# VHH binders against o26223, part 306

Target 1, 191 residues: o26223
Amino acid sequence: MKLLWTSQHIKVTVHIDGKVSKMDVLEAIKTRRSIRKYQDREVPEELIDKILDAAMCGPSAVDERPWHFIVVRNREMLEKIPEVHPYGAMVKDAPVAIIVCCDSSLEKIPGFWVQDCSIASQNILLAAHSLGLGAVWTGVYPLEDRVEGIRRLFSIPEHVIPFSVIPLGYPAENPGTRDLFDPDRIHLEKW
Short names: E, the ipSAE of ESMFold2; O, the ipSAE of OpenDDE; V2, 0.75 times the mean of E and O plus 0.25 times the DockQ between their complexes.

## First folded at step 21 (VHH)

Design Z38 (framework vhh_7nfr_2; at its last look DockQ between E and O 0.53; V2 from the best seeds 0.00; counts 0 for: pae E 3.8 > 2)
Fold by OpenDDE, look of step 21:
Structure Z38 (fold): chain B 191 residues (1-191), chain A 124 residues (1-124)
Amino acid sequence: as target 1 above (191 residues)
Amino acid sequence: QVQLQESGGGLVQPGGSLRLSCAASGFTFSRYDMSWVRQAPGEGREWVSYITYGGKDTWYADSVKGRFTIARDNVKNTLYLLMDSLKSDDTAVYYCARDLFDLYSEHGSPFDYWGQGTQVTVSS
């Protein structure tokens, strides 16, 4: 039985009139996909600002907000990222990337910064999707080669830990939607 | 063209040791994470070991942890798997794979290239 994955074409109707159609939050979550192919088109600064605003709206442990963001548009730097990040091949084709970092000096409770930066990274992905952009989460931490590679490449201080690299652009692919709901992962009252 | 060629397999008794090698060509070896994967007869592919492009991080399946050691020589473009205390359950074809290590993959394999494999047989 060939399970015909009917790729429901999520028509992201980018209305031409500059009005970003407001995507429902559940729709954004359910329809978001990793995008690794991008159009040869620049992303406006206004959209990046909106994405970064969203990135900073998530909760953090005891409100520590340890995150920092490096916005990379320089073509030479984007092309160098794959040299220290094996899964970062698509970054060279993106018009912009955001590097999510943790300032360890801002950490109040040890270890929670990973959760904080994960929340920020996910918000970047959701915000990008809602704005008609494609993005993908490429992991940096906790792999030491990647952490050190990104640190060296961007002259990141020792107390700051690069966490993720997120390339963004107008999508040049449509992977379709997935159903990831698994009732076997739900436990009522006890395991 | 990307090429991976495994060698070093053979017949060994239980408790014995082998050293596998994988010769890489056609790409910048030092920029890619690498893995060993094995497939036993009638079984699916099993992820065995992983190493980052710089060799600073390694991962092992629970089944081989403490017995196998993954290493690489980026000057020689070679990946290694040192196998000690071999067991009958280690009998498989061992493949070298170029690892994309897509931690957040939504589709496909984390590997884009494979070798032809080398047979390892552990038998008394």
Scores: ipSAE 0.343, ipTM 0.718, lowest interface PAE 1.2, mean pLDDT 89
Fold by ESMFold2, look of step 21:
Structure Z38 (fold): chain B 191 residues (1-191), chain A 124 residues (1-124)
Amino acid sequence: as target 1 above (191 residues)
Amino acid sequence: QVQLQESGGGLVQPGGSLRLSCAASGFTFSRYDMSWVRQAPGEGREWVSYITYGGKDTWYADSVKGRFTIARDNVKNTLYLLMDSLKSDDTAVYYCARDLFDLYSEHGSPFDYWGQGTQVTVSS
């Protein structure tokens, strides 16, 4: 849909920047790629809200939902992330990053928070992709240098564990899709 | 401008020990993860060990686990590989590499700069 407003005749125009606004879930899973180059374009808060809503829809161990999210838009903070995360260089070029954390005080079953936060992190990637954004999951946990570096940089308390840093923005690259299906990984009835 | 210079290789008998060093210059060493990679004659390069920029996290290939120790000195800008209980299968050129390790990379851990390598020969 396209609508235009003018001073002489009021029309409403909505511009769509070349991305489908709705995507089938199997298509999203199969076509999502790690995107490390972003347009110089802000991501509306409404899209971040939708992504975080999707992140929190994942299952968790005994419904413990141990996840917390830090939304980082400040340029100075984004530019400091590579100082404590060697593979996070693309974060300085992203308009926004989401830090997925575990609040250990919310754990009901010890040790499953990694699965819980992994589910939330993957949901962020899929939701971003479905909304026409690109993202990449940069690993923090279990690397202690990265955990401590991110914790210091963002003043994360001792009982909260930073798990992943996910920069995201409108993509400035298209790596294409991959065919990774391997039937030798499928075992019927037994190994 | 970025330079990685390995040293400490040589000829050693089985069961012996060596310490490899890698002098780093031309970059802020303490901000980069590092790896040792080796290449035996007629084989591809094999990742050996990895250490995070602060030295708190280390990983080892199964073939060297329990025998090799990776370490770094961020004051001296030096990476080390302490090799104990050497076997003939450890004979290789050993390279120091700057590792852009990405846990969830669709391409694994790329190495963007390499040293010249140092020869380790374990006699039969």
Scores: ipSAE 0.310, ipTM 0.711, lowest interface PAE 3.8, mean pLDDT 88
ESMFold2 (binder alone), look of step 21: mean pLDDT 82; pTM 0.828

Design Z39 (framework vhh_7nfr_2; at its last look DockQ between E and O 0.72; V2 from the best seeds 0.00; counts 0 for: pae E 4.8 > 2)
Fold by OpenDDE, look of step 21:
Structure Z39 (fold): chain B 191 residues (1-191), chain A 124 residues (1-124)
Amino acid sequence: as target 1 above (191 residues)
Amino acid sequence: QVQLQESGGGLVQPGGSLRLSCAASGFTFSRYDMSWVRQAPGEGREWVSYITYGGKDTWYADSVKGRFTIARDNVKNTLYLLMDSLKSDDTAVYYCAREAFDLYSEHGSPFDYWGQGTQVTVSS
């Protein structure tokens, strides 16, 4: 019995008439995939602004909001990122990347900045997807080679820690949907 | 063409030591994170060790932690695995593998290229 994986084509109907059809939050979460291939098409600044707005809407420890964002559109800089990020090859093909950083001087409770920047990074991914863009989370922290590489490349001060690099663009691939639900990971009342 | 070639395997007694090498060619070795993976007879592939492209960070499976050391020479395009205090359970084919996807990959295999492997046998 050949289990025909019916690739349900999630038709992201990008309505041409400027009305970004808003997908609901559960749909965005469930249908989001890492996208590593992009069209040769520019991403409007308006969309980046919306994504960055979403990135700043997440909670943070004691409302410390330690995150900063570097928006990179320069082709030369995008092409250099793979030199310090082994898994960042797709960044050179993206029209834009966002580098999520932590300003350690804004941290109120030590160590929670990782959670804060993770929330911001995930919101970037979800927002991008909801807007018809593809993105992927490439980890930087806590790998010292990557942290130092990105720091040097973008002249990031010592008190600021690069956390993730997220390339963005109109998707040129469709990885399909996945089911990651695992009931064995759910415990009721106790372990 | 990307090539990975393992060497240094062999027969060793329990408590002995071996040094594996992996010669890399056909790509910029210094820009890729690398791993060692092993496969024992009748068992699945087991991740052993990881090293970043610059060699500043390393990780080990719990089964080999404190006994094995991963290293690299980016000038020589060579990955190493120093194995000390070898046990019978370390008997396997050892592969060097190039990391294809970031740690947050949604893909099954994080590796895009593998060597042919080198046999390590630990027996009295």
Scores: ipSAE 0.307, ipTM 0.700, lowest interface PAE 1.2, mean pLDDT 90
Fold by ESMFold2, look of step 21:
Structure Z39 (fold): chain B 191 residues (1-191), chain A 124 residues (1-124)
Amino acid sequence: as target 1 above (191 residues)
Amino acid sequence: QVQLQESGGGLVQPGGSLRLSCAASGFTFSRYDMSWVRQAPGEGREWVSYITYGGKDTWYADSVKGRFTIARDNVKNTLYLLMDSLKSDDTAVYYCAREAFDLYSEHGSPFDYWGQGTQVTVSS
């Protein structure tokens, strides 16, 4: 008996440091881990552009696409983030961070921007992983202390809401993979 | 070096009120989110309430929402739990706990330091 595997697998082709790479999208999702330790190595602007392109590929409520991204490479700015984010200490060690924001003037249906920016944030994590980078999502919204602190630090206007801060870089750790599948969470036809 | 010391527990009648305090030392208190956690006799530890480092954001377990108020004084390095409308089910040892990890930590346990606890007993 022969199984045709090509219809059950999805391959994502990416360019990493001038190399063509393939990674199954399910493999990328399953192997992505939060990375909080980074090599002392710059991340090329080309890779950040690819990551942000991926971030903007997500669906959004009524196609509102409310997201804006601040790319932070300035050492002094990265080192100030722990002053306003108690769990953002690893950000000072990252070569770059991306701040995902909502521009409320682009919001078409109130309140759905949270889902929209969550989708963009997860796409950043997956794209970074697929490019050989490590990243972690540090939470900002809905915590008022963090929102106000990040807004003040980066001069973000009142109509723009910082949602997440995502430091990233070439990984200096490997936490391994996790098996989290739980069939008891799956309900057929009804609860 | 990190020290958390709870106080203010005691015996109280149902419907009564108490204020718990937690004195913090050995770290920059104003830079950490904090929680209250309790443990009733024969049960595991139950998260009660959370407050961000600046005091602007608070969250409560459903079992205490509307009755308890968490607060902090970053000048005095003190965390508070204002307990109102107390019930016998609130009888527990109450712990002050420092949040170790962000919301999406992937570490399991969110706390790295705990106090010794203060007993609250609600009975007639």
Scores: ipSAE 0.206, ipTM 0.625, lowest interface PAE 4.8, mean pLDDT 88
ESMFold2 (binder alone), look of step 21: mean pLDDT 82; pTM 0.825

Design Z4 (framework vhh_7nfr_2; at its last look DockQ between E and O 0.01; V2 from the best seeds 0.00; counts 0 for: pae E 10.9 > 2, placed apart)
Fold by OpenDDE, look of step 21:
Structure Z4 (fold): chain B 191 residues (1-191), chain A 123 residues (1-123)
Amino acid sequence: as target 1 above (191 residues)
Amino acid sequence: QVQLQESGGGLVQPGGSLRLSCAASGFTFSRYDMSWVRQAPGEGREWVSYITYGGKDTWYADSVKGRFTIARDNVKNTLYLLMDSLKSDDTAVYYCARDAFDLYGEHSPFDYWGQGTQVTVSS
């Protein structure tokens, strides 16, 4: 029995007429992949604004909203990020990156900022994907070398913690889709 | 060309100690996270230890935690693994690997490996 790998080519129908077809939320979640190769094409500011709007729509502990965002387009700075962020090699090839940060002075309940910034980071990825962009989550926190490296590079104050670096661009790769559903990870009523 | 060369392996008795070294060349060593990986006969590759590029953070497999210490000298372009209280189960070829540290497991976390050094723990 030849398991026909039906490569369902998710036709990202980039409608030519500038109207980004609205992707439903489940489709966005299921089809999103990390993209590490980008076209030599600029990302419009309007798309970045939409992505940042989405990033701020997630919940946060007691509505503390501790997140800040650094939008990086400067080529020199993008090229320097890999020097202090291993696994950030693709950042130098992206037209733009978003650095998600936590202002610890805004934290009301200690420790929940990690969840808050994770939600914001995931919303960035989903929004980017829904808009026809590719992105990847590169972790900064809790690695002290990366945290300190990014802090120094962008002159981030001590009370602000860089959490993630997310390069974005029009995708130059298609990793395909994957099924990560595992029923063994689901427990009914009890463990 | 990226090169990694392990050394310091050998035969030791249970409870003994070894120090492995990995000499790195062909890239800016101080900008890369590094790992030790081992492979026992008939088994797959097992991650042993990880160290960030600046050496501020380290991680260990549960099997070696409290016994092994990873370290690096960025001036000498050298990675180290100090192995204490060695057990028979530690017998393996030990590799140093340049780490891409893909936290989300979408691709291989290592892009370059050495040839390995044999560690044999036997009475």
Scores: ipSAE 0.491, ipTM 0.787, lowest interface PAE 0.9, mean pLDDT 90
Fold by ESMFold2, look of step 21:
Structure Z4 (fold): chain B 191 residues (1-191), chain A 123 residues (1-123)
Amino acid sequence: as target 1 above (191 residues)
Amino acid sequence: QVQLQESGGGLVQPGGSLRLSCAASGFTFSRYDMSWVRQAPGEGREWVSYITYGGKDTWYADSVKGRFTIARDNVKNTLYLLMDSLKSDDTAVYYCARDAFDLYGEHSPFDYWGQGTQVTVSS
């Protein structure tokens, strides 16, 4: 009877993990907020792996998939980001940040990598939220000073373009949800 | 039946110029983005230039930027490539290609190709 008990325990554990990952996509989109305060708590590597897997699921122009990701956990490096990114002060307080980059050698149709990396960046935000984390997209591209500063700080080669810096961690704030629907932005048939 | 027919290729000296044309039929040309693609002997296909369906936006590969100009005439259903300052590396078969509606899909970006026109830059 003990053998059956241990077998049932293993099966129950698998289902419990599945339930934790069952956030409705519309709910995730509507409840995700920019989080700029984080707990002093490490984010497991496996959650970062899941987030980056989700980031790479986005569509891209002609399937070019131009994205690369730098995962930053080193405290010294995180603390230097605000020196080159004036609106990135919260990054120094995050346990981890993800830098979304474009490798221009992967472009198949020039000029669409910005949309591609934007899709990957938003997927990072949604995936982090679905896993109980908070994140915020801090802009790098197209601001030349920020691009150069981040490139210099992380030794990013000239053909690779840093696009966004996304600090993340377990949230230490709850801004609540917003109702942002604006019918005046909707045009039927014509402007 | 979608048809794309390139013309205007030929033999030209380095530093010379050529104008390629692509006549389109069998579809509403003005609703599709178009590209030029080339293939040098023994090489894979290389994207050259791209133009949006209305002609307002153009892009070029670095290898041809500043020397080539893509254009379209939506009344005559014709795509053009104006090639200036030609050099030996430009020797290739040049194809016009129609872009697929769903550019962000997981399939090939171009659904129809022309027969190609040979451009040879040699002394």
Scores: ipSAE 0.009, ipTM 0.154, lowest interface PAE 10.9, mean pLDDT 84
ESMFold2 (binder alone), look of step 21: mean pLDDT 80; pTM 0.809

Design Z40 (framework vhh_7nfr_2; at its last look DockQ between E and O 0.44; V2 from the best seeds 0.00; counts 0 for: pae E 6.8 > 2)
Fold by OpenDDE, look of step 21:
Structure Z40 (fold): chain B 191 residues (1-191), chain A 124 residues (1-124)
Amino acid sequence: as target 1 above (191 residues)
Amino acid sequence: QVQLQESGGGLVQPGGSLRLSCAASGFTFSRYDMSWVRQAPGEGREWVSYITYGGKDTWYADSVKGRFTIARDNVKNTLYLLMDSLKSDDTAVYYCARGAFDLYSEHGSPFDYWGQGTQVTVSS
């Protein structure tokens, strides 16, 4: 019995009238994939603004909101990122990247900034996907070489910690969907 | 052309030590994360150890933690694996692999180049 993997074509219905059809939140979460190939097409500033707005809407410990964002469009800088971030090879092919950072001076409770910046990073991915863009989370923290490499490259102050690099663009690949539900990871009332 | 060449394998008794080397050429070695991967007979490939391009961060599989040490010399374009307290279960072909540690991998291989491997046999 040949299990025909029916490639469910995620019909991103790009409505012709430039109105990005609103993707519901569950659809965005379930259908989001890491995208590492991008079209030779610029991302409008309006979309980046929407993504950054979403990035700042997540919760943070005691509302500390320690995140900062570096938006990178400069080709020379995008091409240099892979030199200090080996997993960031695809960044050189993206029209834009967002670097998520933590200002440690804004941290109120030690250690929660990682959760805060993770939430912000995930919101970037979900927002990008809902807007018809592809993105991928490339981890910087806690690898010291990557943290220091990105810090030097972008002249980031010592009290600011680069957390992730997220390249963005119109997708040039379709990895398909995954079912990651695992009932063995669910415990009722007790372990 | 990218080349990785492992050396230093051989026969050793349990409790013995070996040092593996991987000579890299054809690329800027200091810009790439590197790993050791091993494959025992009849088994799949097992990630053994990882080191960042600058050598500041290392990772070890639980099976080798406390016994193996990964290191690199970016001037000599060489990756090392120091193996102490060797066990019979460490018997495998050991490969040097170029690749970034993919912390959020959804698909694909984290490595783009491999050496030919070097045989390590631990036997009494």
Scores: ipSAE 0.479, ipTM 0.779, lowest interface PAE 0.9, mean pLDDT 90
Fold by ESMFold2, look of step 21:
Structure Z40 (fold): chain B 191 residues (1-191), chain A 124 residues (1-124)
Amino acid sequence: as target 1 above (191 residues)
Amino acid sequence: QVQLQESGGGLVQPGGSLRLSCAASGFTFSRYDMSWVRQAPGEGREWVSYITYGGKDTWYADSVKGRFTIARDNVKNTLYLLMDSLKSDDTAVYYCARGAFDLYSEHGSPFDYWGQGTQVTVSS
């Protein structure tokens, strides 16, 4: 009998609720849709941990990493978000929401935190989708009414800026895939 | 029942001023973004201005920037449009409209309720 050792690339397999995660990154980007209807089903803490780990993998200006995240599972708090975010009504029906914030004391180059937190927010959406969850980005910044409302509701200090509220849950809708590619937006070498 | 009622229109000479009002009832006014939209004779509807539910954020069409001011009074449940330096091109029916969805929404229609409109006529 011949024993053979063969070098090979390690494939990552992840089992979540009996499923193996194998979604290609381009597939995730192209098939992610905003999901506003959720099943009455809890999202395990382990999935939220993976999503937040992904959120923090994004680049930031001079590696400033200005983001903070508030994880909201409390029903009373989730039900209050629409009171200060009028167009975030779906949040009351989500099992969990993530509030992406900027701590301005972590800024190294002023004014780039919006890009930094946008990257983190998109990573949350993609990671949630890859794990079989649905999510939607509900806007907070730069709308002063929403910023002040969310800050008040969650006791967020003056130097911390709430950026987005992202409800998450197992999807209860399928809005389908859109084909949004537009070659007229692509310019080679010059405009 | 949601109701939006505009008033304050009329005949004005070029360069003149008007203040439009929109009385709101049948919903919690302070929870909704609001907008002014106008329609000139023979034209489609043209967005004019937008204000968030708390009044802190406002936007204007390029055609009215620096001349028009949107405001709201959440105690009186009233939306306003202060119109200065009026031109003949501002002649239109002006509608008060309620925001239906988040501006960052993938939905195609931003407004769900409209008033009946008030006529503004700017002529020499």
Scores: ipSAE 0.024, ipTM 0.532, lowest interface PAE 6.8, mean pLDDT 88
ESMFold2 (binder alone), look of step 21: mean pLDDT 80; pTM 0.808

Design Z41 (framework vhh_7nfr_2; at its last look DockQ between E and O 0.74; V2 from the best seeds 0.00; counts 0 for: pae E 5.9 > 2)
Fold by OpenDDE, look of step 21:
Structure Z41 (fold): chain B 191 residues (1-191), chain A 124 residues (1-124)
Amino acid sequence: as target 1 above (191 residues)
Amino acid sequence: QVQLQESGGGLVQPGGSLRLSCAASGFTFSRYDMSWVRQAPGEGREWVSYITYGGKDTWYADSVKGRFTIARDNVKNTLYLLMDSLKSDDTAVYYCARDAFDLYSDHSSPFDYWGQGTQVTVSS
């Protein structure tokens, strides 16, 4: 019995008429995948602005909003990122990358900036997906070589901590969807 | 072509020491994180130790912590594993692996290349 894996083609119907059909939030969360292959196609600035707007809409500890974003389109710089980020090979093939950073001077409660920047990074991924783009979270912090590598490459000041590198582009792959629900991870009232 | 070649394995008594080496070629060694992985007879592969491409961060499995030391020489394109206070439970084939650890990967294997392995036997 050949289990025909019917690859349900999530038809992201990009309606040609400029109205980006907005998927609902649950659909975006459930269907989002890491995308590491991109088309040879530029991402409009308008889409990046929308993504960055979404990145700044998440909560932060005591509303500290410590995040900064470096938008990288320069081909030479994109090609250099893999030199300091071993898992950043796909960045060289992306038309744009966003580097999420924390300004430690904005931190009000120590340590929560990691959560804040994680929320921002996840919002970038979800927003990108909802707009018909592919993206992947590549971790920088807390690995010191990666942090220092990205810092040096982009002349980031010492009080600013690079957290993640997120390449973005129109997807050239479709990894499909997966079910990650695990009822064994749910505890009622007590452990 | 990417190549990893382990050496330095052998027979040692409990409490003894060994130094494993992994010679890397066919890629820019200094740009990749590296790991040691071992496999005991009848057991699955066990992640032993990890080191970042610049050598600033290291990780050890609880089973080897305090006894093993991972190091690298990026000029010599060589990865090392210093093993002290060896135990019978350390008996395994030890593999050098190039780390493709995408912290947020959708795939199960954090490594893209492996050596052939070197046998370490700890016995009285």
Scores: ipSAE 0.508, ipTM 0.799, lowest interface PAE 0.8, mean pLDDT 90
Fold by ESMFold2, look of step 21:
Parts: structure tokens; C-alpha cells; sequence
Structure Z41 (fold): chain B 191 residues (1-191), chain A 124 residues (1-124)
């Protein structure tokens, strides 16, 4: 399917001859939804590579780029994540999950890594969406029980902090769009 | 199948203490984060406190911080709220709630199961 271009956007290309579609960035931001149901369909390594490339494009404090990513495809490991994350039930049903971690040895300015890893996590969600995949951010940090559980399950060293677990796959649900714009949150010149 | 039953409410003087309990059944209690939520007469529901499934992480609303303590016993499948230095503003029905959705879940309601509540009245 190919959509006609409008003057509000540069170009929209949707799946021609099996190729991955391109999506306008504002469209991706506005239409991304948390997806917790996935098709029984593998996600090619090529798409995971593109998503992780996008994750690493985010700004970080003093360009410290403290992030590391664990790509989990092993069925047995995916099935164990709900045992240490009470709300990660959909992870066992995903073809793949990405664990976003902070390597504290890469910090150049202490205490900014949470923002850095949050930026990388959001980029993963947007990139997945732009590639026709669905994903959801499941929280790990700052909950000590979840950090400990994920660290133990994946043999993550003590100086590395698991931040989020992001299961992803081709979506098997469509929650629809949301209208969340609230003009009362916008202040001109002063509060 | 999931059941949450609160108890331990009652009438207490200002400055007094109460211990609320919530008996959980029909699910693996130790795998779920839990909250206390309260509702004063004619008011909306107000989140009070949160505890992670292993009990290592706790959070409190500013209105109760330093006075209330949330705890859990994963062997007895029981959630607790220890309330000290009670004020008239603490008068409410207190509910035990199971946290159903993660922090970044796009859901407007974080809880899937609630108890029937226990009345706490702080008078005079």
C-alpha cells in the first residue's frame, strides 16, 4: 500500500513489494501505543539492528552514552521474565525482548543515566513502531525487587543496572489512537 | 477467584494508631505489587502507599509520609498498613488494591482487584 503525500509531510511510503515502510516522525510519536499481544512471527535481526541503532542516536549527558542492550530471543529465558517482573506477562509471548541497561563505568557525570536510558528506551518504542512492530516499556528501575530479579536472571554484573525490559513483535492488537493534547498544560511567557 | 479482604479498621482518637490487614487469596500474592488506597466521604479515591512484590521498595503519599508504614508477609499472603499519629483527615474507607499495570502502561487505572474496604474513623 502507498499513501499520497501531503504538503504537511515530506513523504509517506507504506509497504511496497515487501519493503519496510517509512513513517513521518510526528505520526510515529502520535500513533505509538503500548502493544502487549504479538503475532506468532519472528522479527528479523535486520529490524532489531535498526531499532538499536535508533536507540543509540539519542542525546546523553556529556555524550556519555551509558547504555547497553541485551537482546533476548531464547524462549526459556523469555518465559522466566514474568517470575521476576509481575507485569511482564506479555514478555513470554513476545518473539524478542530488549533489556536496556546502564553501565555505570561509562558515566561521565553521575546521576544522569536515568534520563539517558529513558531517551534510548523511548527511541526503541518509536523505531519499532515505525518499522511496523509493536512494543511496550515495562519498568525495572528504580524498583529494587525488579532490578535484582532481572540482574540475577540475565547474569548482569553489579556495576550494570537494568533499566527497562521492552518486549516487541508484530502487533496482534490495535488499541486505537488517543487524543491527549491538553492546552491547559501550556504556559506562555510565565506560569 | 482473586479475593482481597481488609480488616483492622475502627474508631480511634487523634494521635492514635491502627494496624490494617489485607488477606489475599486466589493468586500468587508474592508475585504482585500492592497498594493501599483510601476514600473519604464525598471524595475521590486517594492513593496512600505502594509496596513491591518482594517488599524491598515502598512509597507513600506526602499526606501520610512519616506516619504510615506499608508492609507485607509473603508467607501469610497478607498486606499491612501501620498507621500512627492519626489525624481527622485520615478518616476514610481504606482499600487493599492489586497493581495490575506497569508504570508506563498507558492505562488510566492501575489496579485490577480491590477489597471491600475497612472504615477508619478519627474523631474528636
Amino acid sequence: as target 1 above (191 residues)
Amino acid sequence: QVQLQESGGGLVQPGGSLRLSCAASGFTFSRYDMSWVRQAPGEGREWVSYITYGGKDTWYADSVKGRFTIARDNVKNTLYLLMDSLKSDDTAVYYCARDAFDLYSDHSSPFDYWGQGTQVTVSS
Scores: ipSAE 0.153, ipTM 0.596, lowest interface PAE 5.9, mean pLDDT 87
ESMFold2 (binder alone), look of step 21: mean pLDDT 80; pTM 0.804

